# Ledger of designs, part 39: VH-VL binders against Protein mesh

Target 1, 209 residues: Protein mesh, of Bombyx mori (Silk moth) (h9jiq1r811to1019)
Amino acid sequence: GVAGIFGDPHIVTFDDLQYTFNGKGEYVLVRVDHSQLKLDVQGRFEQVPRNIHGAVNATHLTSVVAASNNSQTIEVRLRPQHAQWRYRLDVFANGKRVYFDRTALRVQYFPGVTVYQPMYVLNQSEIVVMFSSGAGLEVVENRGFMTARVYLPWTFMNQTRGLFGNWSLDVNDDFTRPDGTLASVDLNNFQSAHRDFAQHWQLTDREQR
Short names: E, the ipSAE of ESMFold2; O, the ipSAE of OpenDDE; V2, 0.75 times the mean of E and O plus 0.25 times the DockQ between their complexes.

## First folded at step 20 (VH-VL; framework fv_tafolecimab)

Design v4 (from u6 with heavy chain Y58F; at its last look DockQ between E and O 0.82; V2 from the best seeds 0.00; counts 0 for: pae E 2.6 > 2)
Fold by ESMFold2, look of step 20:
Structure v4 (fold): chain C 209 residues (1-209), chain A 122 residues (1-122), chain B 106 residues (1-106)
Amino acid sequence: as target 1 above (209 residues)
Amino acid sequence: QLQLQESGPGLVKPSETLSLTCTVSGGSISSGDYYWSWIRQPPGKGLEWIGEIYYSGFTYYNPSLKSRVTISVDTSKNQFSLKLSSVTAADTAVYYCARDSTHDSYYYFDYWGQGTLVTVSS
Amino acid sequence: EIVLTQSPATLSLSPGERATLSCRASQSVDSYLNWYQQKPGQAPRLLIYGASNRATGIPARFSGSGSGTDFTLTISSLEPEDFAVYYCQQWENWPTFGGGTKVEIK
């Protein structure tokens, strides 16, 4: 299974439910906390930069932080467009910035996780994170926006929670809050997705990585 | 031992194109471990990074110069080159080529050419 | 663009004295700050990389410190060969250099 964040925040869950939310801050994208299997993927959303007409009423993904089982924590962070000389994305392994811009650095191994830049990329606009648990994360920068996909093997099925849904094979229960209650979301109103569902997955500074 | 040496005309007329070549000896420009840069220094002034090239041909340029700069590489000659178009007196400088190296995720210019003065004068 | 401001512009000292050179960045460059030495008619030479790491072959009297926006190069006891111009340079974004500090014999 695959779930992702695309465009100005358009989410596709593991059950193929599609919705837009316009929240700001840090959110749980997917979390698994079981005795045999751990996963934590979090996303940061920020206000879209101003244009010539003033403030834009939208948010975009600017950072993804992930760890699985006992792996190193990996963060992929969008660089501001004015700071994207050679690097479009920054990558941090346990808080230390790492680079993939040379042949010897293209694939790097950390405890429980392998991170690489695809062979056809030289500017860190695409980063792939492969956890030994079988979880995968793909982050792509294009023209100033970040998209992300999380790939999970079937061993994560029915065990996920967060903005990417619970992977129950039923879209009708993907809007499940942290307390287990089901949100009633108007898919034609992205404010409803935030108000009734996504805000409950928002993190405080004590809860984020 | 690795050496970098700039070469090219020392005098260029205004509005024409400045063209320089950096020849690398004692090492290979085809190494995937390094980037190769042009850096200039107007007489009595500080240093300005112009741009860089990777052996595959990938480039990045100083945004203030980007519209006038082309950097290229010729791996068969172990050389990389600078072209700066539409020059003015403000482009008079010593031009250096340099190697961009890394250690423990820190980056720096560890080898420099001796520099060549290019004067823009009519 | 990240602007690096070096001070003082000129530092007049005698051999044996301690030199302290400052570099201030217009925004945080974390620890991605290098120091170079340049003598007349020569190319710059790398002294310090990553704010505080001495490059290969650089004597122990050279040390660097700082992070974020404020950085210092210290020469603990000046030798005759240390009278030169010193530049800082950042790598947080495309490279920029400071305006230089000339260390000259009093």
Scores: ipSAE 0.531, ipTM 0.809, lowest interface PAE 2.6, mean pLDDT 89
Fold by OpenDDE, look of step 20:
Structure v4 (fold): chain C 209 residues (1-209), chain A 122 residues (1-122), chain B 106 residues (1-106)
Amino acid sequence: as target 1 above (209 residues)
Amino acid sequence: QLQLQESGPGLVKPSETLSLTCTVSGGSISSGDYYWSWIRQPPGKGLEWIGEIYYSGFTYYNPSLKSRVTISVDTSKNQFSLKLSSVTAADTAVYYCARDSTHDSYYYFDYWGQGTLVTVSS
Amino acid sequence: EIVLTQSPATLSLSPGERATLSCRASQSVDSYLNWYQQKPGQAPRLLIYGASNRATGIPARFSGSGSGTDFTLTISSLEPEDFAVYYCQQWENWPTFGGGTKVEIK
C-alpha cells in the first residue's frame, strides 16, 4: 500500500482517500504500534513563504522523520532556499547530517535502515529510505516543494493510524483519531478535516522525535 | 601523489572566450569520489569559486558567472575544462583547478593546481 | 550569496606570538567553514575543515573554532613560515571565500 502527501498540501491515504491538509506543526503521518511491528513517520509543516503575489495562506511539508522497530531514526528535511545550490534535501541519520552525492555515499546502511539517492539524481532532490521491516519512505523535492510517500507491505494492513489513515481497503475508517474514535469529516472543507481529524494527530513536545 | 595542472593561453582578448584545461594525474576523475572545481583569483584580491563538475557531467556554477561559464569533463583524458565567454578586464586572474573532497560530511578543496595567469587585454 | 568578512585585514605580529583571525558570515553556515593558507605565488593550502578539524599534515599550533556566523582561526605560536594570507571559506551555499587576513612580520 502507498500513501503520500503532495503539493501544498494534499494527502492520499493508503486506501486512496484524498483530502486537503493545511495544518502547521508536526503531525503523525503513519503510526504502527504493535509488539512485533512498529513504524513512526512524522511530518513537519510550515507556512509557505511569501511570493511575488504576497502572503500565501497555506502550509507545505518541510521535514519527514521516520523510524521502524529498533531502526535508526531518519530525517529528511527541505533545505532553505539560500542553501539549495547543490543539495535540495538534507538527510539526518540519528541526528547526524549525511550526504549521498558521491559514488561511495550513494547508498548508506544504518541500523535497521538503508538510505540511498537514486542513480539518476545527484542533487539530493530524491531520497529513498528502506526499513528492515519492509516499510519504505520516498522523499522528493520538486520546484521548492517537498513530497513524501510511504510504501508498506501487506503485513502493515489494518495496523496503520495517522493522517495517512487505516490501511484496510475501507475509506470509511481512514479518519480514525488516536483514541480510536472515527471522525466525521467534510471532504470539501479543509477546516473540517483539520478540526475534526488532523489536529488530533498533531504531535506534542513529548511525542516529537 | 595526485597532481592538478592548468593549461591554456595566458592572454585573451576582450569579448573572446577564455579556455583552460586541467589535467589530473596520480588519480582518476572517474572514481566518483570527488567534484572538480575551477577557482580564480584576481591579482591582489581574494578567491572566487567559478564552478564544479562531477565525472558524470553534472555541473554547478557560481550564479554570478553561470551565463558565461561552461565546465566539461573528458574522463578518457582525465581532464576537465573551463570556458568563460565574453571576457573583460575583470576576468583577469590566476585560475586554479582544484579537487573537492569530503570527510565526515564536510567538504573542502584539498588539492590545487599551481594556477595559471590569464590576462584579458586588447 | 553568503558573504564572509575577515578581520583584521592585516595582522602584524612577531614570531612566537599568538595570532587570532576572525571570520564572520552574513548568515549561519553551521560548521561548514574551512580555512586556507596562501603564500605568495602559491595555491591555497587547506588548514582547517568543518570549522575545527585540522587537515592532514597541519601542525597542532593551528586550531579553528566557532559555529553559525562567527569563526576563529588561532595560531598559538607563530613560526616564520606562518606569515601568509589566510582565507576562510564556507560551504553552506555555493563556495565563497573571505577577503583574507594577511599575517605579516612586525
Scores: ipSAE 0.737, ipTM 0.882, lowest interface PAE 0.9, mean pLDDT 95
ESMFold2 (binder alone), look of step 20: mean pLDDT 93; pTM 0.953

Design v5 (from u6 with heavy chain Y58I, light chain S31Y; at its last read DockQ between E and O 0.67; V2 from the best seeds 0.70)
Fold by ESMFold2, look of step 20:
Structure v5 (fold): chain C 209 residues (1-209), chain A 122 residues (1-122), chain B 106 residues (1-106)
Amino acid sequence: as target 1 above (209 residues)
Amino acid sequence: QLQLQESGPGLVKPSETLSLTCTVSGGSISSGDYYWSWIRQPPGKGLEWIGEIYYSGITYYNPSLKSRVTISVDTSKNQFSLKLSSVTAADTAVYYCARDSTHDSYYYFDYWGQGTLVTVSS
Amino acid sequence: EIVLTQSPATLSLSPGERATLSCRASQSVDYYLNWYQQKPGQAPRLLIYGASNRATGIPARFSGSGSGTDFTLTISSLEPEDFAVYYCQQWENWPTFGGGTKVEIK
């Protein structure tokens, strides 16, 4: 299965449910807590920068952090547009910045996780993270916006929680809150997705990274 | 061992194009281990990074110069070059080529050419 | 653009004295700060990379410290060949250099 966040924060769950929200801060995208299988993927959303028209009432993904089982933690962070000279994205392995800008550095191995940029990409606009658990994360920068996709093998089915849903093959229960209750979300009202569902998956300062 | 050497005209007229070549010896540009940079220094002043190139042809430029600068590479001759268009007296400087190298995620310029003075005057 | 401000502009000292050179960045550059030495008529030479790591062949009297926005190059006991101009340079964004500190004989 695959779930993702695209452009203007548009979410597609593992059950192919689509919705948007305009929350700020850090949120659980997907979490798995099984006796032999762990995954934690978190995303940071920030206010879209001002443009010529003034303030913009929208948020965008600016960072994704992930770990699976006992792997190192990998963070992929969007560089500010004014700082995207050679690198579109920053990558951190357990807090240490690493680069993929040369042939010898294209694929790098860390405990429990392999990180690489695809062939023919040398500006770090695409980063792929492959965990030994089978979980995968793809982060792409395009025109100053970050998109992220999480790829999971069938071993994760019915075990996910968070903004990417529970992968039950039923869209009707994807809006499950951390306490297990089901949110009633009006898909035509962006405030409803945040108010009734997404805010409950928001992390506090103590829970981040 | 590894050496970098700048070559090109020392005098350029205003509005014309400054053109320099850096020849690399004792190492290979096509190995993919390094980026190759141009850096300049006006007389009595500090250093300014102009830009750099990878062996594949990928380039990165100082935003203040980007509209006037072109860097290119010829791996068969083990050379890379700089063209700076529409020059003025402000472009008078010593021009260096340098190797962009890395160790343990830290980046630096470890080898430099001797530098060549280019004067822009009418 | 990240601006690096070096101080002092000129440092007049005698051989054997300790030199302390400062570099301040307009925003955090983490540990991505290098130091170069340049003698008249010569190209710069790498001294310190990553704030505190000596480049190959650099004598132990040269040391670097700092992180974020404030960095220091120290020469513990000046030798005659150390009288030169010193530049800091950052790699957090496209490379920029400080204005230099000239270390000269008193």
Scores: ipSAE 0.604, ipTM 0.826, lowest interface PAE 1.7, mean pLDDT 90
Fold by OpenDDE, last read:
Structure v5 (fold): chain C 209 residues (1-209), chain A 122 residues (1-122), chain B 106 residues (1-106)
Amino acid sequence: as target 1 above (209 residues)
Amino acid sequence: QLQLQESGPGLVKPSETLSLTCTVSGGSISSGDYYWSWIRQPPGKGLEWIGEIYYSGITYYNPSLKSRVTISVDTSKNQFSLKLSSVTAADTAVYYCARDSTHDSYYYFDYWGQGTLVTVSS
Amino acid sequence: EIVLTQSPATLSLSPGERATLSCRASQSVDYYLNWYQQKPGQAPRLLIYGASNRATGIPARFSGSGSGTDFTLTISSLEPEDFAVYYCQQWENWPTFGGGTKVEIK
């Protein structure tokens, strides 16, 4: 299954449910918490910077942090505008910055996870994270916006929670809250999606990876 | 021991193209471990990064010079070159080639050529 | 472009004295700030990288500190060979250099 966060911002769940998300802060994108299978993907959303037209009343994805089972924690972060030249994205493995722009470092192996820059990418604007569990993360920077996709094998079906929903082939259970209750969301009202569902997946300072 | 050496004309006429070559010895450009930069210093002034190249031919340029700068690499000769078009007196400077190295997630210029003075004059 | 402002422009001191050089960035450069020494007729030489790490072969009397926008290069006790121009340089974005501080003999 594939889920993703796009644009400014738009979420597509594993069951292909689409809804608008406009939260600020850190949120659980995907969480699987079982004895033999664990996955935690978190996203950070910040206010879109002012442009020549003034303030923009929207948020955008600026960071993704992920870990699976006993893997190292991988963070992919959008570099601020003033810091973009050779690199569009920063990558951190267990909190330490790593670069993928040199040939020998295009693919790097960490405990429980492989991280690499695709061959066709020149400026670290795309990073692929492959966990030993089979879970995959793809982060792309394009035109100043960060996009993230999560790829999951069948073993994760019916186990995922978070903003990307419960992967069950049934969109009706995608808005499952952390407590297991099902939120009633009006898809035509972005405030409903946030108030009734998304805010419940917001992380506190102590819960952030 | 790694050595970098700049070569090219020391005098260029206005509106013409400045051309320099950096010859690297004691190490291979094609190792893929480093970037290779051009940096200039006008007489009595500070340093300005011009641009860099990777052995594969990927280049990055200073935005202020991008429209006039071309950096190329010849791995067979273990050289990389600089072309700066439409020069003016403001382009008079000592031009350095340097190696971009990294350690512990930090980049720096660790090896430099001795520099070559290029004067733009009629 | 990230602009680095060095101060003072000139520092007149005697051998044995402590030298304190400042470098301020127009925007945060985190720890990606280097220091170079340049003597007349020579190319710059790397002294400090990553704000506080001495390059190989650099004497202990040289030290760097700071993060974000404010950085300091300190020479605890000036040696005769230390009188030169010092440049800070950031690598958070495309490389830029400060205007330099000339450490001269009083």
Scores: ipSAE 0.826, ipTM 0.907, lowest interface PAE 0.8, mean pLDDT 95
ESMFold2 (binder alone), look of step 20: mean pLDDT 94; pTM 0.954
OpenDDE, look of step 20: ipSAE 0.740; ipTM 0.883
ESMFold2, fold request of step 21: ipSAE 0.571, 0.597, 0.508; ipTM 0.821, 0.833, 0.792
ESMFold2 (binder alone), fold request of step 21: mean pLDDT 94, 94, 94; pTM 0.957, 0.956, 0.957
OpenDDE, fold request of step 21: ipSAE 0.810, 0.803, 0.794; ipTM 0.903, 0.901, 0.899
ESMFold2, last read: ipSAE 0.601, 0.522, 0.600; ipTM 0.833, 0.806, 0.827
ESMFold2 (binder alone), last read: mean pLDDT 94, 94, 94; pTM 0.956, 0.957, 0.956
OpenDDE, last read: ipSAE 0.807, 0.783; ipTM 0.901, 0.896

Design v6 (from u6 with heavy chain Y58I T102I; at its last fold request DockQ between E and O 0.91; V2 from the best seeds 0.00; counts 0 for: pae E 2.05 > 2)
Fold by ESMFold2, look of step 20:
Structure v6 (fold): chain C 209 residues (1-209), chain A 122 residues (1-122), chain B 106 residues (1-106)
Amino acid sequence: as target 1 above (209 residues)
Amino acid sequence: QLQLQESGPGLVKPSETLSLTCTVSGGSISSGDYYWSWIRQPPGKGLEWIGEIYYSGITYYNPSLKSRVTISVDTSKNQFSLKLSSVTAADTAVYYCARDSIHDSYYYFDYWGQGTLVTVSS
Amino acid sequence: EIVLTQSPATLSLSPGERATLSCRASQSVDSYLNWYQQKPGQAPRLLIYGASNRATGIPARFSGSGSGTDFTLTISSLEPEDFAVYYCQQWENWPTFGGGTKVEIK
């Protein structure tokens, strides 16, 4: 299965439920916490920059951090357009910056995870993260925006929680809060997704990576 | 032993194009392990990075110079070159070529050419 | 552009004294800060990379410290050959260099 974040921001769950929200801060995208299978993928959302007409009522994904089982933690961050030089995305492995800007560095192996730049342009505009658990993360920068997809094998089915839903094959329970209660989200009201569901998956400063 | 050597005219007229070549010996540009940079130093002043090239032709330039700079590579001759157009007296400097190396995710310039003074004067 | 400000501009000391050179960045460069030595008539030589790692062949009297915006190069006991100009240089973004600190024997 596949779930993802696109645009400003548009979410597609593992059950193919689609919704938007305008939250700022750090959120749990998908979490699995079973005795033999762990996954934690978190995203950071920031306000879209102000334009000549004032504040823009939208947020965008600017960072994804992920770990699975005993893997190193991988973070992929969007570089601001004015600070881009050789790199469109920054990549960190257990907090240490790593680079994929040379042919010999295109694929790198860390405990529990392999990370690579699939394009030979070598500007880190696309980063693929493959965990030994079978979980995968794809992060793409395009024109200053970050998109992310999480790929999970069937072994994760019915075990996920977070903004990407629970992968139950039933869209009706994807808006499940951390305490197990079901949110009533009005998909015609983009503020409802944040107010009634997504904010409950928001991390505090102490919980951030 | 890896060595870098700059070559080119030491005197360039204002408004013309400054052109330099760096010849690499004792190592290979086409190995794909390094970026290759031009760095300049006006007499009595500090250092300014001009830009860099990867052996495949990928380039990056100092934004303040980008409109006037072209860096190119000839892997068959193991050389890379700098062209700086529309020069003025402010472009008078010692020009160095240097190798951009990475170790443990830290970049640095580990090998430098001897440097060549280019004077912009009529 | 990340601006590196070095101080002092000139440091006049006697052989055997400890030299402390400062480099301050206009924004965080994490630990991506290098130090180079340049003797008269020569190209720069790498001393310290990644804020605190001595390059191959650099004597132990040279050490670097700091992270973020404030960095220090220390020469624990000056030798006559340490008379030179020292430059810091960052790699958080496209490389920029500080203005230099000239260390001269008093």
Scores: ipSAE 0.616, ipTM 0.831, lowest interface PAE 1.8, mean pLDDT 90
Fold by OpenDDE, fold request of step 21:
Structure v6 (fold): chain C 209 residues (1-209), chain A 122 residues (1-122), chain B 106 residues (1-106)
Amino acid sequence: as target 1 above (209 residues)
Amino acid sequence: QLQLQESGPGLVKPSETLSLTCTVSGGSISSGDYYWSWIRQPPGKGLEWIGEIYYSGITYYNPSLKSRVTISVDTSKNQFSLKLSSVTAADTAVYYCARDSIHDSYYYFDYWGQGTLVTVSS
Amino acid sequence: EIVLTQSPATLSLSPGERATLSCRASQSVDSYLNWYQQKPGQAPRLLIYGASNRATGIPARFSGSGSGTDFTLTISSLEPEDFAVYYCQQWENWPTFGGGTKVEIK
């Protein structure tokens, strides 16, 4: 299954449900917490900077942090526009910056995870993260915006929680809160999605990776 | 052993274009393991990074010089070049070519040319 | 750009003395800071990379410390060949250099 966050931003769940997200802070994108299978993907959202037209009342994805089972933690962070020398994205492995723009460094192996820059990318604007568990993460910078996609094998079905929903082939259970309750969300009201569902997946300072 | 050597005219007239070439020996630019930089130093002053090029031709420039700088690479000759247009007296400096390397996720300039003085004067 | 300020501009010492050079960044550069030595008529030579790692062939009397915005290069006991200009340089953004510290003989 594939889920993702795009643009200003919009979320597409594993069951292909689409809704608008406009939260600020740290949120659980997808979480699997079972004895034999663990996955944790978190996203950070910040206020969109002012532009030539003035203030923008929206948030955008600025970083993604992911780990699976006992893998090394990988963070991909959007570099500010004025600091995009060589790299559109920063990549951190266990908190240390790593680079993928050189031939010999395009693919790097860490405990439980492989990270690489695709061959057609030269400025680290796209990063692929492949966990030993089979979970995959793709992060792309395009025109100043960060997009993230999570790819999961069938072994993850019916186990996922978070903003990307429960992958069950049933959209009716996608808005499952951390406590297991189902939120009633008006898809035409982004405030409803946030108030009734998304805010419950916001991470406290203690829970943040 | 890797060696870098700058070459080009030591005197350029104001408003003209400064042109330099760095010849690399003892190693290949086409290896794809390094960026190749130009750095300058006005007499009695500090160092200023001008820009860099990867073997693929991708370039990055100092924002303060971007509008006037062009760096190119010729992998067949194992050379990379610098062009700085519309020069003034402020562009008088010793110009170095250098290789940037990486170790343990840290970048540094490990090999330098001996430098070549370029004087801008009428 | 990230501005690196070195102090003092000139340091007058005698052989055998300890030299302490400072480099301050206008914003955090984490540990992405290098130190170079330059003698008259020569290109800079790498001394320290990543704030605290000695480059290959660099004597043990040279050491680097610091993180974030404040960094220090220390020469525990100056040798005659150590009198030169020292530059710090950061890689958090496009490379920039400090103004340099001249270590001269008293």
Scores: ipSAE 0.839, ipTM 0.913, lowest interface PAE 0.7, mean pLDDT 95
ESMFold2 (binder alone), look of step 20: mean pLDDT 93; pTM 0.949
OpenDDE, look of step 20: ipSAE 0.825; ipTM 0.909
ESMFold2, fold request of step 21: ipSAE 0.539, 0.488, 0.497; ipTM 0.813, 0.796, 0.800
ESMFold2 (binder alone), fold request of step 21: mean pLDDT 94, 94, 94; pTM 0.954, 0.955, 0.956
OpenDDE, fold request of step 21: ipSAE 0.829, 0.827; ipTM 0.908, 0.909

